# Ledger of designs, part 23: VH-VL binders against Beta-L-arabinobiosidase (hypBA2)

Target 1, 158 residues: Beta-L-arabinobiosidase (hypBA2), of Bifidobacterium longum subsp. longum (e8mgh9r892to1049)
Amino acid sequence: TNVDSASKSTTNVAKDADVTGTTYAEKDTNYPAKNAVDGKTVMESFWGTKGSENKTDTLNIKFKDGKQKIDDIRLYFYQSSSSQTISGYAEPANYKLEYQKDDGTWAPIADQVRTPNYAGANYNRIQFTPVETTTIRVTFTPQAGMAVGVKEIEAYNT
Below, E stands for the ipSAE of ESMFold2; O stands for the ipSAE of ESMFold2 at other seeds; V2 stands for 0.75 times the mean of E and O plus 0.25 times the DockQ between their complexes.

## First folded at step 17 (VH-VL; framework fv_namilumab)

Design u5 (from s3 with light chain R53Y; at its last look DockQ between E and O 0.96; V2 from the best seeds 0.84)
Fold by ESMFold2, look of step 17:
Structure u5 (fold): chain C 158 residues (1-158), chain A 119 residues (1-119), chain B 107 residues (1-107)
Amino acid sequence: as target 1 above (158 residues)
Amino acid sequence: QVQLVQSGAEVKKPGASVKVSCKAFGYTFTGYFLHWVRQAPGQGLEWVGWINPNSGNTNYAQKFQGRVTMTRDTSISTAYMELSRLRSDDTAVYYCARIWHAYDAFDIWGQGTMVTVSS
Amino acid sequence: DIQMTQSPSSVSASVGDRVTIACRASESISSYLNWYQQRPGKAPQLLIYAASYLQSGVPSRFSGSGSGTDFTLTINSLQPEDFATYYCQQSWTYPYTFGGGTKLEIK
């Protein structure tokens, strides 16, 4: 029998991962990269790109338990609203998902099915042909005049 | 089944405007951004911009900012691109194309609309 | 803006030949490079996405490779229906930009 076929799990392997974000004007102590993997999808816990002068910003997630098989990523974006005190955030215009190969190079995740297709304001589910990797990264292009906030990124083997 | 069907060829004078339509069939119109790409005769491809048909939000290449307007009518699954203050170097085939959001690849193209700007 | 440079601008080849088309980006685009085929009088059609993945229905004689700034489209055993112009397109940052095209002509 195939031992790997029994490894299906509801465990979020990205929780408490070693996370880095691309550099922007100053390290933001209120919206650090670790907020994207702390297991909280609340409005106040997100990694934010406000103040970035980059055309894109990247969140790099190294799983704490090493190499994992994943086929399902969930992304939760922060969106500013009239009831929120943190302004200037909207879902990105696009986002790009990549995994790190064994040789240390990066590849786009193949066969992605996204729900919704373009970045949704909050919840985004991305299903794909399984990859085995220690590290994923997501690169975000903001909407004009806006910053990107990531409340959580989760990774599963479903 | 899945297709984009564009309006017919246009001949315009310099200084005029043109509005090209793009009707979507066989997929959820509001589920994908629609991009516009043009091609001058014997030339390569040039990106004009996109519209999100759900929100109406747009993003234009800087070269076209101030002269292009992209709109849509979700009730008939149709997007529009209007280009104003036409000049002879706007003569091109204008394509609408659907984006595959995972890779931002243009997976479905309209047949193209020839716009000729002549004095 | 990211400039995309294709070479050669044209190539004359025979049925059965192996043809290689290069595309260079002015800065890294990771693997977010797409290839299109445009047959005379037709709209472009997606061949390859994300540098190396074949679009559904594309024959296996087409392949793509590269990452970063340097990319290659290869057509093995050229067929008469492959007479067309080929374009690369970066999808890393707006504005999305295309290479100048490579016109493949049958000798």
Scores: ipSAE 0.801, ipTM 0.908, lowest interface PAE 0.8, mean pLDDT 89
Fold by ESMFold2 at other seeds, look of step 17:
Structure u5 (fold): chain C 158 residues (1-158), chain A 119 residues (1-119), chain B 107 residues (1-107)
Amino acid sequence: as target 1 above (158 residues)
Amino acid sequence: QVQLVQSGAEVKKPGASVKVSCKAFGYTFTGYFLHWVRQAPGQGLEWVGWINPNSGNTNYAQKFQGRVTMTRDTSISTAYMELSRLRSDDTAVYYCARIWHAYDAFDIWGQGTMVTVSS
Amino acid sequence: DIQMTQSPSSVSASVGDRVTIACRASESISSYLNWYQQRPGKAPQLLIYAASYLQSGVPSRFSGSGSGTDFTLTINSLQPEDFATYYCQQSWTYPYTFGGGTKLEIK
């Protein structure tokens, strides 16, 4: 008997994506939006919202290779500590994941299973019913008195 | 099996404080924020705030800032909401509710605690 | 803060009827709009999340639609257990806010 299995890509389709933050957060040339898709999760390479007065800030990620099928997003937050030189950052109070439909409108990603459930201090894995899209966006609500730093966002078809 | 069980009804005089408890069953207490929502008799729903049971961090609606304190005891999977300097318009049913973090929808609610503030 | 306006405040209907309830946000909330049912003397129960996704265990006669600022809840064939009060809630930004409610009554 023939066991047919399809190889799923382990390629991060968000790497080197065309990425922008909200206009205020994009003005911070020390921590620009491109740092969230450069493939680095271990250095202080992150997109930062320090100085933002917005209630929320949004990161838009347009995949470099056009429309992709994805079912797995990984988010890595920067967090300040007493030993870190970059102060004022913590994981967000919440984050909202949306994808762009073919007609240009946005929808929340359905059937999300998050590990951990609320935003974890560093690594977050979000699994969901596959979508086909060119663009995802994530909207972050900071904890009071803190900024949000995104070290990396990855997207996979697993 | 997943449920939130709240403390019983309370009657208070104006100027007093009340502390409502909310005990979690059937899920990891520290894995979800707990929110508090109140409902005055015959009225709609009003958000009070949330607590992160893992860290103890809180976020309060501006209307309640300075009068509400949310705490928890993780050893007994219990959250608390204390409201001080009570007045008659604080009379309401107070609910605790678990948030579903992907959509910030309240997927599990406690049964509610009636707090009556009168002379 | 985001104001949620819900209409009508009450509606009378018969078993088997189709009912729609409207909810409007004072500014865009994308699709982060949840619907709850509250039976008399009971806590609210989640029906629909993210505007249009049906909560597990909720009967398929319930549906939601809309995005941005304008949303609807539809009940396609009313049953006796559906006579309750319905609330919308935005989950876009703090403070999370609710519509004023729609009381669905037996005609």
Scores: ipSAE 0.805, ipTM 0.909, lowest interface PAE 0.8, mean pLDDT 90
ESMFold2 (binder alone), look of step 17: mean pLDDT 93; pTM 0.947

## First folded at step 18 (VH-VL; framework fv_namilumab)

Design w1 (from u4 with light chain R53Y; at its last look DockQ between E and O 0.92; V2 from the best seeds 0.83)
Fold by ESMFold2, look of step 18:
Structure w1 (fold): chain C 158 residues (1-158), chain A 119 residues (1-119), chain B 107 residues (1-107)
Amino acid sequence: as target 1 above (158 residues)
Amino acid sequence: QVQLVQSGAEVKKPGASVKVSCKAFGYTFTSYFLHWVRQAPGQGLEWVGWINPNSGNTNYAQKFQGRVTMTRDTSISTAYMELSRLRSDDTAVYYCARIWHAYDAFDIWGQGTMVTVSS
Amino acid sequence: DIQMTQSPSSVSASVGDRVTIACRASESISSYLNWYQQRPGKAPQLLIYAASYLQSGVPSRFSGSGSGTDFTLTINSLQPEDFATYYCQQSWTYPYTFGGGTKLEIK
C-alpha cells in the first residue's frame, strides 16, 4: 500500500485556495470569501452574503496547487439560530456547481449525486464523474429573506 | 415506477378556487422540491412556483403571489396547489414536476390536470 | 425576469433530416438551460440538461450546445417519433422561464 496514494484520496485540494466572491460581507459583517476554504467548519468562520442585493452570489475557488482531478465536493452551510449566532442566514434554495475547462470556459459538473438532494442546513456531499480543473465556482440562490453563509467547501479525489 | 399522479379535471366559474393534488410514488417524497407549471391551451409553459415537502417552505412566481397556496401532506406523499379568484385566463393544464436539484431540471412530471374557468 | 426566445416557432422536415432549434436568453444563464419534448396530449419529458448533457434513456441523435445566451438543440437524424413540440427552460434564476416552443412536423 502507498501512503502517498492514500493521502491523495483524503486531501482537500480546496484548502487555502485563491478565492473570490461576488459579495464580501464587510458592509454589515466581516465574513470574507477566504473563510470558505480555511479548513474550518465551525460557525465562526464563514463567507456570508448578508446585505447583497444580487439575486444570486458566486464563490470562485482556484486551487493552490493548480490543476487537480476531483470527483467529490463537500459543502457546509451556516444557519442562524435563535441565540448566539448572527441573524438572517439559512441554507440556499439551490446551489450550482461549475468547473473551468482547459479553454477557460465554464461548464456545469455533470452526473452529480447530491446527499442530501436539495441543500441541507449544514453538510452536503456532491459526488460526480471526475473532472480535471484548476478552478470551481458555486452560485447560490438564497431562500426568500435570507442570506447564504458558507462555512467550508472541500474538494477531493476519492 | 417513479411517478407523480394528479387529481382529475376541474371546471370552475370566475371568482372560485381550485385545489389540484399531486401524489408521489417510487421515491422519498420529502427529498425533492415539487414544482408547479401550467400550460394554457395551445400555448407554452409557465412556472408557478415550488414547495419543499419536508419543511413546507414555498416560493411563488410574483404573478401568482396572493392567489396561489402550495401545501403538502407528507403522511400520504401528496402535494397540493390551490389557486383562488380564478379568471378565464387561468384556464390551463396544471402540472406538478419533480426537480433534479443539481440542474433544476424537471425530470419527472405528473400527467397534468385540466382546469377550465368558464362563465 | 429572463425572457427565453425560441426559433423557429414551427418547422416541417423529412425523416432523416438534421433539425436545429435555437433558444436565446435575455441575459446570461451560464449553461443552465434544459430542453424538453412534449408529444401531443402528454406531459413534457426532459431531453437535455445543463445545455449539453443527454438525459438517461434519450436517443443519442439528440444533442444540445451553447452557453451564456445562445443555445441549440439538434436532432441529427429525424425519426417519425420525434414529431412533437420542443421547449427550452432556463434554471438560472427564479422565476424559471420557458421558450415559446418549436413545433416539429414531419413532411
Scores: ipSAE 0.807, ipTM 0.912, lowest interface PAE 0.7, mean pLDDT 90
Fold by ESMFold2 at other seeds, look of step 18:
Structure w1 (fold): chain C 158 residues (1-158), chain A 119 residues (1-119), chain B 107 residues (1-107)
Amino acid sequence: as target 1 above (158 residues)
Amino acid sequence: QVQLVQSGAEVKKPGASVKVSCKAFGYTFTSYFLHWVRQAPGQGLEWVGWINPNSGNTNYAQKFQGRVTMTRDTSISTAYMELSRLRSDDTAVYYCARIWHAYDAFDIWGQGTMVTVSS
Amino acid sequence: DIQMTQSPSSVSASVGDRVTIACRASESISSYLNWYQQRPGKAPQLLIYAASYLQSGVPSRFSGSGSGTDFTLTINSLQPEDFATYYCQQSWTYPYTFGGGTKLEIK
């Protein structure tokens, strides 16, 4: 744009990724998995688990540009409010971050530093020792009686 | 430096209640869930549930629903577990433990509180 | 609920020996399996998290492996302080459940 030198920081490599949620997560909702990677954090652009009977639900995110070296994931949760909002959503009780190894198997991302430590109501930043992968997945455990809504998940290269 | 310190041993009769305390030191109390895990004498470990000290939200194992209440006082960095309608098979050491949220591993444990239920 | 089956229930071994402990989940838990050491009269202590990552301060003679349903804790070159009871724990879904324990005793 108006500066020739590129930033040394990072690009969100999860934007417009090939994403799937668990089949139970889409059963009774207009909140498809693609909403979690569309680059929008607006109130009604989220992937929702309302109606799921699963103990946990998972988003699988395959990067558009293939293998990426990432060290920073950001998660934005939808939280129901009293005014003009979709009911029954709260941040999860926990979430688990995994990456896909070259052999196709999954491993938890090591050395995570989370801000905040437990799932925050909206914004969560997870920093870690870089991993090279084509695909990440996040597994969410809801709070009792609630569903999980993900407005956006971002993954940044180094 | 990081430590969880629990209240002392208790002896109770069947039908009574017990309230165990767990005080956190060396970390921000409201930044981590606290879990409770018990161990009957000579037996393994059994998960009871957790409390989010920030919100007060709880999650209890089904076995304890209706008998356990977990609370906290953030002003003194202290969590509590109360177990009511005690039975002899509630005799155990009760541990509080901090969860490491990235892996849901119990990275810090209290020293344990022995609760003996005896007629 | 996910059942955790741990074997053997006890092992007798000598200083310097290699010991292997198995833990099996009744359904896949990915790699969300943690190992704890408990010395007599003490609280458990975290050894290994997420199947294979060593907790800070844990000696490198401890290692963990496995994913899915089958997991192993290995202690190479046993030391006197390693005689304790070992527990696995799944952290995939509530209720979190533990294996029955393996008591490691000195010959």
Scores: ipSAE 0.800, ipTM 0.903, lowest interface PAE 0.8, mean pLDDT 89
ESMFold2 (binder alone), look of step 18: mean pLDDT 94; pTM 0.949
ESMFold2, look of step 19: ipSAE 0.806; ipTM 0.909
ESMFold2 (binder alone), look of step 19: mean pLDDT 93; pTM 0.948
ESMFold2 at other seeds, look of step 19: ipSAE 0.795; ipTM 0.907
ESMFold2, look of step 20: ipSAE 0.797; ipTM 0.904
ESMFold2 (binder alone), look of step 20: mean pLDDT 94; pTM 0.950
ESMFold2 at other seeds, look of step 20: ipSAE 0.795; ipTM 0.902

Design w2 (from u4 with heavy chain S55R; at its last look DockQ between E and O 0.89; V2 from the best seeds 0.83)
Fold by ESMFold2 at other seeds, look of step 18:
Structure w2 (fold): chain C 158 residues (1-158), chain A 119 residues (1-119), chain B 107 residues (1-107)
Amino acid sequence: as target 1 above (158 residues)
Amino acid sequence: QVQLVQSGAEVKKPGASVKVSCKAFGYTFTSYFLHWVRQAPGQGLEWVGWINPNRGNTNYAQKFQGRVTMTRDTSISTAYMELSRLRSDDTAVYYCARIWHAYDAFDIWGQGTMVTVSS
Amino acid sequence: DIQMTQSPSSVSASVGDRVTIACRASESISSYLNWYQQRPGKAPQLLIYAASRLQSGVPSRFSGSGSGTDFTLTINSLQPEDFATYYCQQSWTYPYTFGGGTKLEIK
């Protein structure tokens, strides 16, 4: 896994955020949405969509300290690779990043530079023109026959 | 400059197969998914599917499932789309297009390959 | 599948005119709507992404607006090179789908 050592911020404003997911948050106690913001990028702690009947699933992340200025999001995906991993997970086919405007409506995050460009198997860094917001959301489209696992989503002001 | 260059026009009989190529220039071929979109004469645009050139995995529109195969050769930065069991309503210009992953917008298009299926 | 409906299917206009093209999705696509211009015999070219953002190199006379299900492309001062067919495309869920197109013709 690769963490961008060039980051100038040490504060992850998404850590311990008020988070909801469109699937399994109510019923799957092993892989709840809160695992995506607990500050852990390891395989034991992830939000999973396995068994979801939705074409897409969304994480909604409300920062614990209210409105924050952010310009850098980091996403870590879970990937099934062995008998020790939970089966059926791969990085999504795509993911969509949005922020909540002051009027409560949603907008795509502008001027995104993604590293890697398509969803990478684990670490993804997204840099963008700063926004001020209380809440971000990410909508995931799975690969055919797979589920999406999110180990962590982090947000920074660099 | 960044561009996608496709193979030349094809004329096929019903029941045959066609394989269209799409060569990438001026960007890292393995860093972007490549989509295929077709346009029947005088008609609109129809999505066929995509390939991830790095891993080779694909996603096809249901309409083409079982008849389309997308492949690539990373050593020559080239993607391929093969459509089998051709029929007259497969007559179209076939485009490859690069996806801009932040917005899933097609930011670079090949020039198109006309495939004519003569009955 | 998400159906995209464009209107009008064609429009005749003069250089300098303001032209507006509508696109409606059968269900919400948030702001994941893109606009393309296609000249006769050519591949489509990206004009607008994320409903309202101009692609690099696209003249500022083009603008896009809307979210959810209803979207608009506007050309504020039509130029001779703008006579083409315009397509909207949703990028919210697979299969990605296109509107039927709007052919913009010179009067």
Scores: ipSAE 0.816, ipTM 0.919, lowest interface PAE 0.8, mean pLDDT 90
Fold by ESMFold2, look of step 18:
Structure w2 (fold): chain C 158 residues (1-158), chain A 119 residues (1-119), chain B 107 residues (1-107)
Amino acid sequence: as target 1 above (158 residues)
Amino acid sequence: QVQLVQSGAEVKKPGASVKVSCKAFGYTFTSYFLHWVRQAPGQGLEWVGWINPNRGNTNYAQKFQGRVTMTRDTSISTAYMELSRLRSDDTAVYYCARIWHAYDAFDIWGQGTMVTVSS
Amino acid sequence: DIQMTQSPSSVSASVGDRVTIACRASESISSYLNWYQQRPGKAPQLLIYAASRLQSGVPSRFSGSGSGTDFTLTINSLQPEDFATYYCQQSWTYPYTFGGGTKLEIK
């Protein structure tokens, strides 16, 4: 039942994870939380926070295969444009990345190196000192007057 | 040497405006938000807001909405904070600070700019 | 807005003493709590980030702990250069807010 970590080194362990979000937008089934872990980074498959009354919104991602060692997270944001016509979305003002410890409490992921440093419009790569966890969560603060769209979150052991 | 260097002290009358500059050295100016924090004499620290130097978008603390404008000139790696309709309780040292985005900690601070509003 | 309360507001101590400074948030901030040292006439300097992580170049006599709402900065074996004002700052939600400060002075 256990596989060698090296045999899964390119595997996105967040794909098809058990995911929940803290948004008013979860009541709108067009952009549900599951879109953030479906393995697609295409424009129309995203989790959206449009209409949220929260100051921040959180995605909680529980890996389907239980406890995983990870050191690399990739975040893809949706941004509205003339060619990306779902309106009101921009990258967040910030995002906070945490993992669940064995005792069920949360801690910030240590030693993060972000590319880019602030939230980029689409692709963001976060490398860090490896953690072993069943669950990560990301908390997003939107820019004023905008909502956050997450096309995908991926997690790897590189 | 990563450094933020601010413009010199200012003395202003009530009702005037002030514009403080903050020049970045030793890092890519457009890669980090710059925040502004002020400190009245003998008092604690108060967050004013931030600018993203790359896009020019901003976020201001509500108490400064309508009185503060943050801008930048990327060609000279310089951010600006302008505060208008000054009153005596705006007397403070104004700091620019670079944010460390992973933890939103202020890891680099300018030396501060004293703004005195009198009369 | 999240209000940050520091205690004590001042403390007198001798070189070699151990000092503990408390910071309390009005609501949970997870571990997004930073500590700064400010010497008279100088800008603040980052000491501790993410509640417990030492900034590069900060002596190991400084330590931070806590999560949620209650946080502590501890300085072991005080040195003369440690006499300054200390501020906590939450970085969970805007507006980012600071504690009122703790002035550490020579007894």
Scores: ipSAE 0.816, ipTM 0.913, lowest interface PAE 0.8, mean pLDDT 90
ESMFold2 (binder alone), look of step 18: mean pLDDT 93; pTM 0.949

Design w3 (from u4 with light chain T93Y; at its last look DockQ between E and O 0.88; V2 from the best seeds 0.78)
Fold by ESMFold2, look of step 18:
Structure w3 (fold): chain C 158 residues (1-158), chain A 119 residues (1-119), chain B 107 residues (1-107)
Amino acid sequence: as target 1 above (158 residues)
Amino acid sequence: QVQLVQSGAEVKKPGASVKVSCKAFGYTFTSYFLHWVRQAPGQGLEWVGWINPNSGNTNYAQKFQGRVTMTRDTSISTAYMELSRLRSDDTAVYYCARIWHAYDAFDIWGQGTMVTVSS
Amino acid sequence: DIQMTQSPSSVSASVGDRVTIACRASESISSYLNWYQQRPGKAPQLLIYAASRLQSGVPSRFSGSGSGTDFTLTINSLQPEDFATYYCQQSWYYPYTFGGGTKLEIK
């Protein structure tokens, strides 16, 4: 039986996920990690790394409904403009996508096709060889002098 | 055919500047960061920094900050690295390399440009 | 900064031999470790990315393994074209750093 083909979905399995971030700002600011999975891509709803002294910062996203098959991640960055009250944000210099295996170890997501190739302002689509996992993590390296804001991360089985 | 082609060898005196060019062929120049890596004669590899050809944004290794400037001309798909206040220990082959953003691996390298700094 | 320690610094081997090169990071880099081959007078060439994945066109006698801090490049049956210098490189965070290299010479 073609069970795997019948399991494909357009449902965002990352929405309302249990999310943690590594930046110190997540505990003491208005930009908590949950903003990255609330289904909104608007300016004020983002997870921000402003004030972080880390070389990189990581979001861990544990899916609400347990283990999911995914092959498509959508990643939306916040960027500041000179006229806004929320300053100091730009898309990262790079981001790294990993999934958690059943034994609790992490592996890079294989065979990624990124649109665009480098981290684009706002929308990024990453298609890849499907994985089955409860948890993904994304590690961000900021551009020099900037912080990273993540408006949304979505995950799909397409 | 995807390739990076660099400018020819340079001989400079201490205190001078050098500007190395790197021209991209066979791919969309603005879609990938270009990194610069150098190798002193008989020695290993040292990362210098990168440029985003689309935005012009750069990131330099701390030891080169204040002496290196990376630029590009998107109309001719060419990146440049300028190193100023040259010292004899800047003598090296300078490579440009394209990064594969999913894994941050250098998947395409230029042929290298020898820069010799001698009194 | 992440320091990459590569060993041995040189190895002398014969065609057909199995060679193993080690690379250790000063802190965890997950699986973001790449291997390059550099022939004399040439630019480095990507051999392995993400610790264990072969770049397109790389012969299957090359393999990579490891995660975290300890990584290994293995060449299972040396060929004449494999006599070169090999470098590991971490791509976890800037500055990206390289191991000191391993020069593989014919015995």
Scores: ipSAE 0.748, ipTM 0.884, lowest interface PAE 1.1, mean pLDDT 89
Fold by ESMFold2 at other seeds, look of step 18:
Formats: sequence, C-alpha cells, structure tokens
Structure w3 (fold): chain C 158 residues (1-158), chain A 119 residues (1-119), chain B 107 residues (1-107)
Amino acid sequence: as target 1 above (158 residues)
Amino acid sequence: QVQLVQSGAEVKKPGASVKVSCKAFGYTFTSYFLHWVRQAPGQGLEWVGWINPNSGNTNYAQKFQGRVTMTRDTSISTAYMELSRLRSDDTAVYYCARIWHAYDAFDIWGQGTMVTVSS
Amino acid sequence: DIQMTQSPSSVSASVGDRVTIACRASESISSYLNWYQQRPGKAPQLLIYAASRLQSGVPSRFSGSGSGTDFTLTINSLQPEDFATYYCQQSWYYPYTFGGGTKLEIK
C-alpha cells in the first residue's frame, strides 16, 4: 500500500501547532491565537483581533512535528450574524498566505486556487502546488470598521 | 471569455458628475472584487478603490472620499463608479479591473473610459 | 501609504537588447509586487505577480525578482511589441499604489 498517500489525505498538520498572533492573543484570555489550531470550528473557539490598532494582523503557525509537505489549507472565519455571536466580526477584506523557506525567508504560496475566491464568511479552501515547510503565516486585512476572527486554520497533504 | 466592458467617453464641465459603467462577462460577477484605477493623460496609474459586488461593500482611497460612489447591479453584472464635483485634474481614463484575490493582482482590465473635464 | 519608486523613468533600447527596470517600496511588502505592461492607447496588462511569477500567456523573456523593498523586472531580447510603459504595483495594503512607470522607447 501507499502509506504516504493515505497519511497525506487525513492529517491536519496545523492542529495544536505552535501559534502566535500579531495582536499577541496569548495575552487576551478570551480569544487567544491557540483557538485557531485547536481542531474546533465552533463559534466560541476563535482568535480575535477586536481592539487591534494594527493595519493588518498575522497568525504565524509552526507545525508541531516539524517540516511538513502541504497542498491544502482550510480557513474558517468567525462572523457576527446573530444575537448569540460576539459583535464586530466579519471575514477579512483579504488574506495573504505565505510559507517559510529553509533560509528563514517568506514566500507567497504559489498556484493558489481559492474556493471561494475572496474571503468567504466561514469556510475557505485553498489548494496549491505542494510546499515543504515548518511554518506558514496568514496576514489579514480587515473590512473597514470590523475585526477578524479565525475559528480554525487546517493544513493537509491531500 | 472573461472580459470587462466599460461605457463610452464623457466630456463634462467643472462641477458636474460622471458615472462610468463596467459590465462583466464570462465569470461569476459576485465572486471577485472590482477595483477602479485612473490614469491622467501622459501620467501613471492611481488606485481609486474597490467594490465587493456580492455585499456592496466599498473601500475608497482617501483622496476620493466624499466625491466617489461605487455601486453595482448584480442582475446585469454591472459595476458603476460615480465621481462628483469634477475638476480639470479629474481628466483621465478610468479603468475597472478584476482582482486576483490570491495575490491582489489586476488580472482583467476594462478597455477604459476617457472622462474629459474642461471649461 | 506605501510609496513605490520606479527607475528609470524612460529607456531607449533596440530590438534584441536586455532591459532591467527597478521598483522600490517605502516599506516591506514581502513579495506582493505585480508588474504591468501598457501599450500606447491600451489598458494595462498583468505580466508578473507575486514578484516573480509569470502570468499565463506572457512570454518567457519577461522575468521578475526581489522581495521586501527592492524588485526588478527584466526583459530579455526585446521584441517590437515590448516597446510600452511598465508599472509596478504593491498589493500588500490599501491603497494599492503604482510606480511612476518606465517608458521603453525605440532607439
């Protein structure tokens, strides 16, 4: 059997990653960065940028098991849609996906096919030419007057 | 075949308004933001702003705040840019362009609409 | 706002020449830098995205390089259709801004 193929179709290598956010969400006990990689896509588990003074905010995700081959990222955004949601959140105006090269520099992930094309309210799937990396980062530009909430980032070798 | 087709040239007096249209063909209109970029004669390119055709949300360059309005009609896959209180330095070709969201590169451009503002 | 400085403003060259055009950003834009060609009387057309990636249908004589703040467009073995104006554009943060352009003229 092709064990490598079976493994790459089922493993979310971003789950429980070492993660940091530019808003330093580890200091925000309500919506810390670790919520973006805890394997939960539920409403109450998200990293939030509310109160950020930054023009953009970034999640940096270092995979727990070191260098991984990935070709598929799934992004889940939090949005304020009812009286039971936290107010002031919408999907970003845009997001930028990069991977870290072996020399420590960053490059945009090439050949991205996004579904949907611009940031969708909840689920976003990004397929691309495989990269091998220890670390990805995602930089978010908010819509005017809104904050960005990330429920989960997943990464796969499909 | 993906394309953006814009309305024809306009000649206006200072103080008037102009409304330029941009009709999308060959792709799902609501799946991409449309941006507007202008170019004064013999000059470079200047970003005006964008509209999300799905939500109607907009973002305008500060220079145009209060004078520009971007709208759309999803039933006919058409975006509009209206510029008011025209001045002679608004004389330019106005382009609509589709953004390629992965890289925010303008991958499809309309043919441009010349707007001439003269006394 | 991120200012884009493009040099030279014009170049005179012959068919078959190699031309290099520089673009500098006032702050890091990672690799979110795009290049456009504009032929006289026409709309711009995308040549290069993400600093170094060739757009579909663009001839391989075009190439881009750079990251951070310093970027170049290289045009190898110029052809008659390459005499046009070239613009860089940052796509890191709004407002998206363009370089002043480089007009490539027949010598």
Scores: ipSAE 0.751, ipTM 0.882, lowest interface PAE 1.1, mean pLDDT 89
ESMFold2 (binder alone), look of step 18: mean pLDDT 93; pTM 0.947

